# Ledger of designs, part 12: VHH binders against Ni-sirohydrochlorin a,c-diamide reductive cyclase complex, component CfbD (cfbD)

Target 1, 370 residues: Ni-sirohydrochlorin a,c-diamide reductive cyclase complex, component CfbD (cfbD), of Methanosarcina acetivorans (q8tjz8)
Amino acid sequence: MTQKEISIIHPRPSSIVAALYTLRDLNVDVAILHGPPGCSFKHARLLEEDGIHVVTTGLDENGFVFGGHDRLVEVINKSIELFNPKILGVVGTCASMIIGEEMHDAVLEANPDIPVIEVEVHAGYHNNTRGVLFALESALDAGIIDRKEFERQEYLLIKATEVEKRFGAASKEYLAPSRGDLKYKVAKRLIELLKEGKKGLVIMNAKKETGYMFADITLAVSEVAAALGKKENLVNMANIDPELGLPRVRQHAQYIMRDFIAHGVEIHEIIGGMDEYPIAGEKVSELIKEKYSDYDFAVITGVPHAIPMENLQHMELISITNGPRQVLPLKEMGHEHVLVEIDLHPKTLGVSEIVESEFGATLREVAKEA

## First folded at step 4 (VHH)

Design c10 (from B28 with G33A S57R L59Y; framework vhh_brivekimig_d4)
Fold by ESMFold2-Fast, scan of step 4:
Structure c10 (fold): chain B 370 residues (1-370), chain A 126 residues (1-126)
Amino acid sequence: as target 1 above (370 residues)
Amino acid sequence: EVQLVESGGGVVQPGGSLRLSCAASGFTFSSYAMSWVRQAPGKGPEWVSSISGSGGRTYYADSVKGRFTISRDNSKNTLYLQMNSLRPEDTALYYCAKGRTYTVKYSGSSYDFDYSSQGTLVTVSS
C-alpha cells in the first residue's frame, strides 16, 4: 500500500510541516531539510506533487557530533546543479542549539547566486502558527517579501485562527459528507430558483488550492443557468485577485481566472486574494448592501462561516464547505442548505486547472433532467 | 509584565571598548528577536543591531558593522552588545528592544518592536 492511501499519525512537529507548506507558497523550488533523517513521507509526497522538491542532508552520528557543515554545503551545491532553483529553502529538522548557526555558516560558504530562505525551528515548538511565522520572517530576512506583505500575512494568520477557533472547534459532532439524495435535492432546488427567475449570488470564498475544486461549483452553476437562459440573473464573486498574495497563492488565482475566462464565465466582483478568505466577508457585506440587497438567494462555497450574516438573512442560502464539522455551526447561523466536499487538500495539490466537484457534477446531471 | 533593564553604559575614550547588557523578564525570551537602538543627543532613534531568537542570525547597521557584536544568553534571559573601537559619534542613549516576532531584519531607520527600556548612556569623550 502507498502512504497516500493510509492516514498516518504525523511523525514530526507540525511546525516543520507548516514551514514547508509556507515555503511552497513562497514559490521555493527546493527545500533542504537539515538534520537527522526523519519521516514526513505523506507531506513530502504531497509537496513533490505540487512541484516543490524536498531533499534531506540526513545527518548521521558523525554529522551531529562534528556539525554537518560540509554535508549541507554539498547538498546546497548538488541541489543547484540538479534542479536550477530560483529560490532555495533550508529548514532545520533538529532542535539542537548548534543547527541554526551551522546552517547559516554553510549557506555563506556555498555562496549561491540565488536567494536562500533559512528557517530555524525552535526547540520544543510544535505549533503550526510558529512554523508559518518562522518561514515568513525568514523570507523577509532574505528579501523575498517586503515588510508590508509580512505584516499582511501576520494579520491574516491571526484572523484565520480566529475564524477556525470560532467554528472549526465548536462542534465535535461528525456528520457524514454530503452524499446520496441530499446533493440531488439541493441541486433540484437551485434549478427551481433559476427557472422561477430568482436572482442569485454565487460567492466563492476559498483558501489556496481548495479554490480549484470550489471554482467548479461556480462553473457548474453558470453552465446550468446559461442552458436555462438565466445567466443574467447571476452575479459571481470570488477571492481570486491575481496580483495579491504570496507567489504561489497569486498563481492559483491566475490559473482559476484563466479557466473561468476559457469557459466564458464572468467574475463580476473580486472580493480579495485567496489568502484573504478570513476577511473577504467584509467586502462581500459591503457589495451586497450597496448593489445586491434585492437578490433572492446565494450559493456560498469554501469558507461560508467567514462571511457575516448581516445582509444575508433574507436570502435562501446554499452553502458548500470542505469540513463536516462546519455543518452544525453553519445551520445555527442560518445556512439551511449545507453540503460538504471532502478531502479537497490532497485532491487539489499538484493541479493547475479547475477540478470537478461532487456538487458540480450532481448539478450538471440533474440539469439534464430539467 | 514585560521588563527590560539595561546596564553597562559609561564614559570611555575614543578607541575604547564597552559591553552593554539587557536583562529581560515577563516573556519567553528565546521566542523573540531582540534589538539595540540608540539615540544621540538632538537626533532621532537609530537602529544598531538585531539578533534572532536562537542567536543564529545577526544584523548590523553599516555605521557599526565590524566594530559591534550582538549576542544573547537565552539561559539567563540576557542580551549583550560588545562595542569595540568606539568613536565620538557612537555617543548616545542605548535602548534594548523586544521584537514582535522570532526573526527581524531592519534596514535604514525603519524598525518594528513592542517594547524598549529607559536606556543606558554611552559617552565617548577624550
Scores: ipSAE 0.000, ipTM 0.174, lowest interface PAE 16.8, mean pLDDT 79

Design c13 (from B28 with S50T S52T S57Y L59Y; framework vhh_brivekimig_d4)
Fold by ESMFold2-Fast, scan of step 4:
Structure c13 (fold): chain B 370 residues (1-370), chain A 126 residues (1-126)
Amino acid sequence: as target 1 above (370 residues)
Amino acid sequence: EVQLVESGGGVVQPGGSLRLSCAASGFTFSSYGMSWVRQAPGKGPEWVSTITGSGGYTYYADSVKGRFTISRDNSKNTLYLQMNSLRPEDTALYYCAKGRTYTVKYSGSSYDFDYSSQGTLVTVSS
């Protein structure tokens, strides 16, 4: 893989940031950034919202001269005292090679009673995808994941690149979403389809925490269909396998499944894990060809462009995505109704239950008038 | 069963060099970090160096940093330790260890690493 292809696979702005988000997905409780102060840590705030504590060693002139060993030992001990973490991460930053080379020595001296994932990434040497791979290699070496899971993650990074190149990509033209009015009209259309006795697929193909909001659309559709006496006309599919993925990704699937069960919503087909959104479309296509080829419409949420059009061409499509730049590419592919959920990531960070969506709320309101 | 076969030890004068090898079998070699650990006569085990599964990252004890180089050849399932500028204090039995290096609490104890061989003896004579 080339440098450019690697950057496209994982669009995070730096290898350090990519490593931190990967540590989050591994359920690291505290991540220590070992390096000088003065670098922007905007991503640290987002990680704090998602339940991972980000601490820095804040190396001064003495730290550069003396290698930063004592400071890292101090910060490790303080982090354990303050946060009582189950897993600790240590990430080398833009520090000199001398300071980076002392990370493991400091971890050995601190001698914590918990697993430590050590990631040495330098912002100038590695791109975003390399940051992910380095964190995953460190987790593999640490025994947090096994080789099979490491290879699966590498495969998914490659497949994500292929999907974005082939299907969606960001539109070069930004069109402001027609919020409210369009959602109202599409909600009315969905209710018409249900009232006419049409058979529908409700497919959630979600990326990680965004699944908390997209799951609300599955809830809302199931509620409205039940109220109309048409629940048996729906088949729900979701990429929420509770046993697949990095620890945090599995946890998201488990919480979403818990809430579906609590609301009496059946998920008829599990189409993969929440990190498998780039390949879940293959499973969906097989299921449609085998069991659901006579269905009249589909509601597709999350990453609709990852699902091949081959078996969807005869269906009326309602697609809900998290980016306004995906609207034009989806319409070019043949998606008739394309909606956007706004502020998806900020509303789903740090949550452990299904969160209300704008389309779900609109559908529930329109159904009362039906 | 995990099997590790070390070689390359011997007698050398101070300032000399030796290259240790460890042939691994019974597990997916590239999936694990590997370490070199040594035990000097009458002392407990001392961690020397670690290399990650990919070979992308290496770590060294302060006592050997700048003198020793750890490397691996995943196509040959072999771990190496290049030892330069040897000192009498480097005299020890050297073990290669199958270690998942970053989550194991290392206190100079063998329980932190999986040893499966008799080691290779390095003697630096004055």
Scores: ipSAE 0.000, ipTM 0.142, lowest interface PAE 20.1, mean pLDDT 78

Design c15 (from B28 with G33A S50D; framework vhh_brivekimig_d4)
Fold by ESMFold2-Fast, scan of step 4:
Structure c15 (fold): chain B 370 residues (1-370), chain A 126 residues (1-126)
Amino acid sequence: as target 1 above (370 residues)
Amino acid sequence: EVQLVESGGGVVQPGGSLRLSCAASGFTFSSYAMSWVRQAPGKGPEWVSDISGSGGSTLYADSVKGRFTISRDNSKNTLYLQMNSLRPEDTALYYCAKGRTYTVKYSGSSYDFDYSSQGTLVTVSS
């Protein structure tokens, strides 16, 4: 487990962090943390890398006597002048004692010409779901999303919790991270399957920004199959519906689909939006049962454990996930080959195009020997 | 060597329609994805729509979804953009652009545009 993985699953200050990431998904351009410097501030840098500016009402020693209300009005006006945002977020932090009234009054006084999403959440909340829901409720109140989308997001949070709960008791043991040797052997096996004329499904079921790297695996497989004259043996599925989800989630899907189109890669089946990874497996299972039951192998990337084994049992499975702790649970489910992509979040934050994966790069190199 | 020539622009009232054309030469048209990109006066370029080499996949910017339709005729080396329910904010110079070719060697990249010379002007009355 990395420091980044630890910070994501930590209950504190996870509620504020979850709210900030939700504001990012709503295409908030600037998020103002109302409170002292340092509260959740470590994660602000990661959000900056993903294109959202994070500022604080925290003052240096010369301005500490400033009242919270007056300081927030000043920071709102400065943020508008400096960044020209389309949507502004204001998030209460662990030190704000009268958050709702203070923030709302400051927003009214500043009277910006743009929408403002006001989120009342403290680091003291030890539930990530609460941070997400509070931000979504605030977005609903601000007219940024409608009731139907709010209810869809609630449903997806419940489903994501169910998926993680089912795999939360994962083995304390893990397979040592795959070195190039294992990726090489699996890449060679995939090329053998293609050369033998076997029919394959390439299924991407990815979360948000990690989709940029997992998409490279679909791209690499398509490139290699085309070079072997076997492109017609592949069916590509992906949860990149460009019309579903919060604005940033739709944007991710759109950028990925755009790159697929630019590189001549067809996505035969859209299995949902990128926020629908917890339920996209239902669509995959129905598609296989209806159209693809005679396929010989599958390459499954992103969140393979969210895809039911029903209708996959007869296929040779190559699964690529984002964490080494998922390797043993996936093998126990019946996945023959399990690989790990490392550093997905650091390499995919702030990007707007497909980024190279280790397995994709390995597959392209092995194909030169084919 | 790559040449793209846009046509079909003009002046229309809000709610009107126009069909833009792009005649391509100097490359194997059917092997490349194609895009429409627009630029309003004083603004940067805005991507409008993409179409795959075969024509089997299309994408649209949120601002034009349900109103614009991209298509191509590979036998004539021509790209089209059917524009319906036009709005004043659609006023811009429209350019067609060539995408990248699929290859076994890939290094991760967004759409690479080969703009034509002039573009075609679309003006929608306020």
Scores: ipSAE 0.000, ipTM 0.430, lowest interface PAE 11.0, mean pLDDT 79

Design c5 (from B28 with G33A S50A L59Y; framework vhh_brivekimig_d4)
Fold by ESMFold2-Fast, scan of step 4:
Structure c5 (fold): chain B 370 residues (1-370), chain A 126 residues (1-126)
Amino acid sequence: as target 1 above (370 residues)
Amino acid sequence: EVQLVESGGGVVQPGGSLRLSCAASGFTFSSYAMSWVRQAPGKGPEWVSAISGSGGSTYYADSVKGRFTISRDNSKNTLYLQMNSLRPEDTALYYCAKGRTYTVKYSGSSYDFDYSSQGTLVTVSS
């Protein structure tokens, strides 16, 4: 693999798709795809499940045909009437026309009383980060984010690429893990560690929506430890700072924290925002060196390969990730037990509360068996 | 492989006219919008005019509206700029451009273009 072929931790198939997901994270309520009737909109279906409406100027849900400038004005006005959005996105696509000027002229004529983020992208860019950056630059120009947040997002995109390149989260070799058997064995081992009075770190370093499912693992471990009278032996860390990140990212952290509080689960250390998963390892390493160097084991969920091995080598590691291709690289890095939660994105899109994980359910069941 | 070759520049008196041409090769010309961009001595690039791939839509900077006309001949892979009522401030190196990246600022817009390094020089003076 060359540097050009290395994926970002949450890769997108095209710059257009990357831009749409970035608009979602900016809390854009409606995104208008401006282009000819023949354009494919497969990803629009996934975005609808995640609470953003995707409308086209070529073919909308009412069957209207493409009409250039006048059609975009009509679709803008209709979208505002039907959806009452707080923020509108307009994305130029299918570029056999002068999209940028046509879009801008149409937005000026429609003169909506809400912010509009105007993005022109081309699917031919070799790096999906171009789509993310174009959307963020447009949001900066529209006043939706400030320069400081733009620079922070740019830094995080660079760091995400470096983490994947350096630690090899993707492998050319793939080994499908066992679905139920391994989770049962690891759940038994975790209960043994707790019963023996070992001290553990429960570290959630998760990306956006996947945080809802990985948070259930923290929840399950806390429940089982409490039942065994061993709650004091655990330290919970999570990248759920409720005040950091793009609006949707902050909202995910807020909902997860709300549910932890509702269930009586204490998060002892906040290790960053949910978009900071590529750099949260720096804070984790600092905390372990200063406060937790005598801990015996760690449960690491989400993006375990972003946490440096430097201070983890003496601990027994239980790592739960969202990709089967990450199993071999994690084992090569020194992770003893590696589990996979499958279908994370489909199960976490559109949710606003912690959802049950396969490992969490397994752990709760094994604990009942004694 | 992709080439844009500008021509038609020269020295002209104020109030005069010039017609610029751009010969394009190495891509499907009719599938792309095309633009004219100019750079005056000591200044940054300024977008001048654009035309859709079919030629059905044309756009102009306020500084040239009513004086300049953009056109294209897709059968000859050629872009044109007819410049009338030329002023000293029109003095610049003129480039044709394929493709465009459009960034909208809340109170304005900027453009990024792929353009030839050659250009054609237009000088409006006595």
Scores: ipSAE 0.000, ipTM 0.122, lowest interface PAE 18.0, mean pLDDT 77

Design c6 (from B28 with S31D G33Y S50Y G53S G56S S57T T58I L59Y; framework vhh_brivekimig_d4)
Fold by ESMFold2-Fast, scan of step 4:
Structure c6 (fold): chain B 370 residues (1-370), chain A 126 residues (1-126)
Amino acid sequence: as target 1 above (370 residues)
Amino acid sequence: EVQLVESGGGVVQPGGSLRLSCAASGFTFSDYYMSWVRQAPGKGPEWVSYISSSGSTIYYADSVKGRFTISRDNSKNTLYLQMNSLRPEDTALYYCAKGRTYTVKYSGSSYDFDYSSQGTLVTVSS
């Protein structure tokens, strides 16, 4: 059922859901869904696990017909009393849009002493990017982000769409995720490269919460290299700039950095923020050209297809992705070894520390045999 | 034998400044990242700042960003923490920490650094 839970988040289902996840990334403490009970209820559970309270006005027939202004005021006041939020979100649902209610009037009546991000979206919108942009525009209007950050996020959405269409588009072919034998063989190959004194790049180009699991691969490679006396042969790169991105995205980077420090893992190169995965490849390419052109192999985790091949063509590539549909496109691009981490999203939602990966565990086990 | 000797702590008034030093010996200092970690009375250890082996990569905890500056001198095997605009909540024992040598997988959420057990005390009061 974990695969079904992943499909709620990816592919992105609706503008309302996209807006809610954007509010989560803005560190909104409570999101009020203004509409009938049941709208996006299953996503509300996942968001609660991630630390955002989701409540509804629960509009019945009267609220649907008469706008529910008084009910929204009541729910705003009760949410403030119960949860003491620092930031409140109010998201209009399909029913709220139909009745033509202006949520802003209810917010003014309630007069909260905290910022409120007001997002009007329609469930019938087919473009999830519009939900993200509406929430970001509302955050800009509320003073939660500035114009520069809004424009940066808009640019990143454009670049993410380009990456998805050109490189990470869903394949019609589904390859079952590889467990056991392939991970074992690739782990043995990586140990061979290290024992032979080959120089390697360990590059994490990860999205948000998925970074918690991909970071374990960086940990495992560093542990094994250290055990073999080959620590000096590795350069670690990661898109975990702790100062870039929306508040929750920065927190993910900070928690991963905290754990790298605690585990004795040096990150030699920061290649961007965790929301910059669509453009971090340019920084990686420049670093390889300037400093690491004589390296023999690379382990690339997260979104390997976002990293240009031009400067990687002479290296043996080990690529670990979060989706089985990326396997064939990555092999077409020239990635020699392609692995998949399974159940990535459900294992990383609500966590605040690095979590064990299947490849990391396999690599540690194979190293004991060496 | 790895040795880390912290110094530079003391009593300062709010808004004041202190410069902490950590003298390292018993290992090749230039091969390891270094961190500053602090522990306030009655609280667990809190990571403060990180600097890579070369000094090119630097991070700070949000609580000290813009006020503290980490630096290192590999020729002198010394780590520094320049603390400006000190606040009462900065009161703590400050430890320098050597990069960990890995032998086992991480299994907990608590921080265990290679640092001096004594540290250097910083007290911010009038």
Scores: ipSAE 0.000, ipTM 0.394, lowest interface PAE 10.6, mean pLDDT 79

Design c7 (from B28 with G33A S52Y L59Y; framework vhh_brivekimig_d4)
Fold by ESMFold2-Fast, scan of step 4:
Structure c7 (fold): chain B 370 residues (1-370), chain A 126 residues (1-126)
Amino acid sequence: as target 1 above (370 residues)
Amino acid sequence: EVQLVESGGGVVQPGGSLRLSCAASGFTFSSYAMSWVRQAPGKGPEWVSSIYGSGGSTYYADSVKGRFTISRDNSKNTLYLQMNSLRPEDTALYYCAKGRTYTVKYSGSSYDFDYSSQGTLVTVSS
């Protein structure tokens, strides 16, 4: 399957921005935007906070007309000298693409000792998924990923788009988050379930960096259950396979697993990689059907709507998501308690350890009353 | 001792169908993902399809989507590949592979599989 056969939309706002975020996930240290200054500059600042340096060739009107070859060679050499990157990305803007093969010729002339991922993304493309696919194809050509991983990523893009279209289209209406005391009331309910000796599943199905905050909910639930002598009543599931995904996605899973181990929290079931959030729900359903069908409640964090309701309908569900648009669809599916974590991206970009969540903090506080 | 024994290969005309089987022993079959991998003449190995431990989740290479169906019978410790609308480019040695875990792994290496079989030849020609 190629972009020509499917018109899928990645959540990133443009093909160039989508390519940059894909390069970030490939653990590219420096990405060079070959074109005029200001192209996607606001997103470049966010990427800088997330550990990737974004540099532009800053082509003026003269550079646009005459190709900018010498400028790109200069910027490549200077970037290598200043940042000592392990992997370099070069992303062509509309100016670079209009003037032909300048970008590739400049990379050949610079001849760096490190892999270079060359992404040619035209501004005229209407679908941002093309930026992701071009970056992945370039990574395959550079030997950063293999054909099997490329095909897996392409499949995951299709599945992610299906999930996003399904729930985005169904929830065009904005439902404001419930009143500020809802987290308190749900925390109190969870403690009641634990005190009553109910058996629970704590399922994290998280998307990339948001996993650092959602993982705190698993920590908080485990801490509170342990304090109540009820840790044996919990089964923790998480999509944190440390060997699956693009390099940075694997690093996120590794850091989260490191912190779970450091806190004495056992993850009983690995339900996939962090990029597998659109499909990890199938494994969750299989595990519940085969091993956990007698459980009384579930705490589901991250992307709960990607987990099928099959085998969950008899459980009391506490769902914590990253967006208010998911609240109504989750309630319509039968999720009793639906909470929203705010400020996920600003608080999780550039981090390499679990960060405190609002619900986790609330749960720990309410537990002091128990 | 892990053993994977496959069968069902043969010669078929373009547009024809074949069903491959893989009999597994020496491990708890339902606890592991299973895959089909093929190697065409003069080419390296190519992943074809995978199925999770219980059989609920299936994955396919783009070249076979809509034409091939992977399935398993955990009560018989058997993996299947139903191949429809076969094309000359499907000609290859097909072998089944035991995953290392309940889920499919794409780690960027041939070591994503714990064990693979001896293979069965599929030839699409008249």
Scores: ipSAE 0.000, ipTM 0.102, lowest interface PAE 22.9, mean pLDDT 79

Design c8 (from B28 with G33A S52W; framework vhh_brivekimig_d4)
Fold by ESMFold2-Fast, scan of step 4:
Structure c8 (fold): chain B 370 residues (1-370), chain A 126 residues (1-126)
Amino acid sequence: as target 1 above (370 residues)
Amino acid sequence: EVQLVESGGGVVQPGGSLRLSCAASGFTFSSYAMSWVRQAPGKGPEWVSSIWGSGGSTLYADSVKGRFTISRDNSKNTLYLQMNSLRPEDTALYYCAKGRTYTVKYSGSSYDFDYSSQGTLVTVSS
């Protein structure tokens, strides 16, 4: 029996980094790293790009020996004065935990008028799952999330690991980068299906910020179908429940839905929250079985391998993923057309609106020729 | 605990106006989409309008488009529905809703809410 807990979250390299990204998802405005200035610097920069201020106590030799309590109180007070945050996070790092410092005492002394999420990480904890769970436990204690949401998050961490092990991470084979003409050929095929009056499902099963780019594919398909007088032949599904998930995850869903409404795009079926991509495929399968079993094709974006093949066997599948590692497993599962959107994460961090995709742009271009 | 309290209903002549309000508490108001739903006597629920958390996007039922305006004041945790050019067929009990009403707009199904109160009655005579 393997210890699933140790490898449940990838690719965050440490419990401290995992805690910081969890604080981001909780809409923390300022995160204080209690430790040396160099600890987690790379990830602090990415979080700053995503709109979260990251501050460190900058403990030196005196802090290691005498405790950083006074320094943490000072940094808390200055952070509140400078940034006027609505929620503050405090994360213990490598040096502060060794000296036996109590972050809670510093928070009590500072007595801020805002919620504080305290993440205590002991020196011995070195798997990233502990950082996520500790941040979530602290958010529960601070009243930012309820126990039901905490238990849901824990469940989803387990399910995400299962999906990764079975599909995404299991294949060590990569296909050479496809020629640019592959997206063109698939776009032509989709337009042919629409012109022939075929009925299609457009399913977005996306992870957090990647949803902003995958949503553009739903927009492009809807735009092209409308231009062909075939919009009624499409059913759109998306995991963008605006009321499920951590605050930032709900916010992503709300922004994507806002843009769908602005563009006149109907989402017929909400298949879950954006953090529910590992289990949303079960809902998709049931909907197809009950309502959409007579549909001819499906466009599946985000995490297509999380959707069971059982009810898709008769459909022509167009699948668009964010990584080349998924191409071979998807083809082996029976997906006829597999495309990759490259650099999704860097292009969607800090974004609050739908962003143009390569396939969406290609489809719009090909439609002008049709 | 989530609480929604509607007000502003009443009796009005055809062509008149009313402004409905909904005071919300027990959740972070600015983080959620809000909707108005109505139920006329002897009929099922009908979705009227939705507005997203930021107030940046609105959507209206075809029956009220151009006559009704949905708005919100996040500083006061309050949702509004300005109703102009009222018609006898607008007579209904109006509900403020926190939920996924937008997802069932085109399905022809009844609407699901995670919370709504008793509503406020609007009667348009003759």
Scores: ipSAE 0.000, ipTM 0.156, lowest interface PAE 13.3, mean pLDDT 77

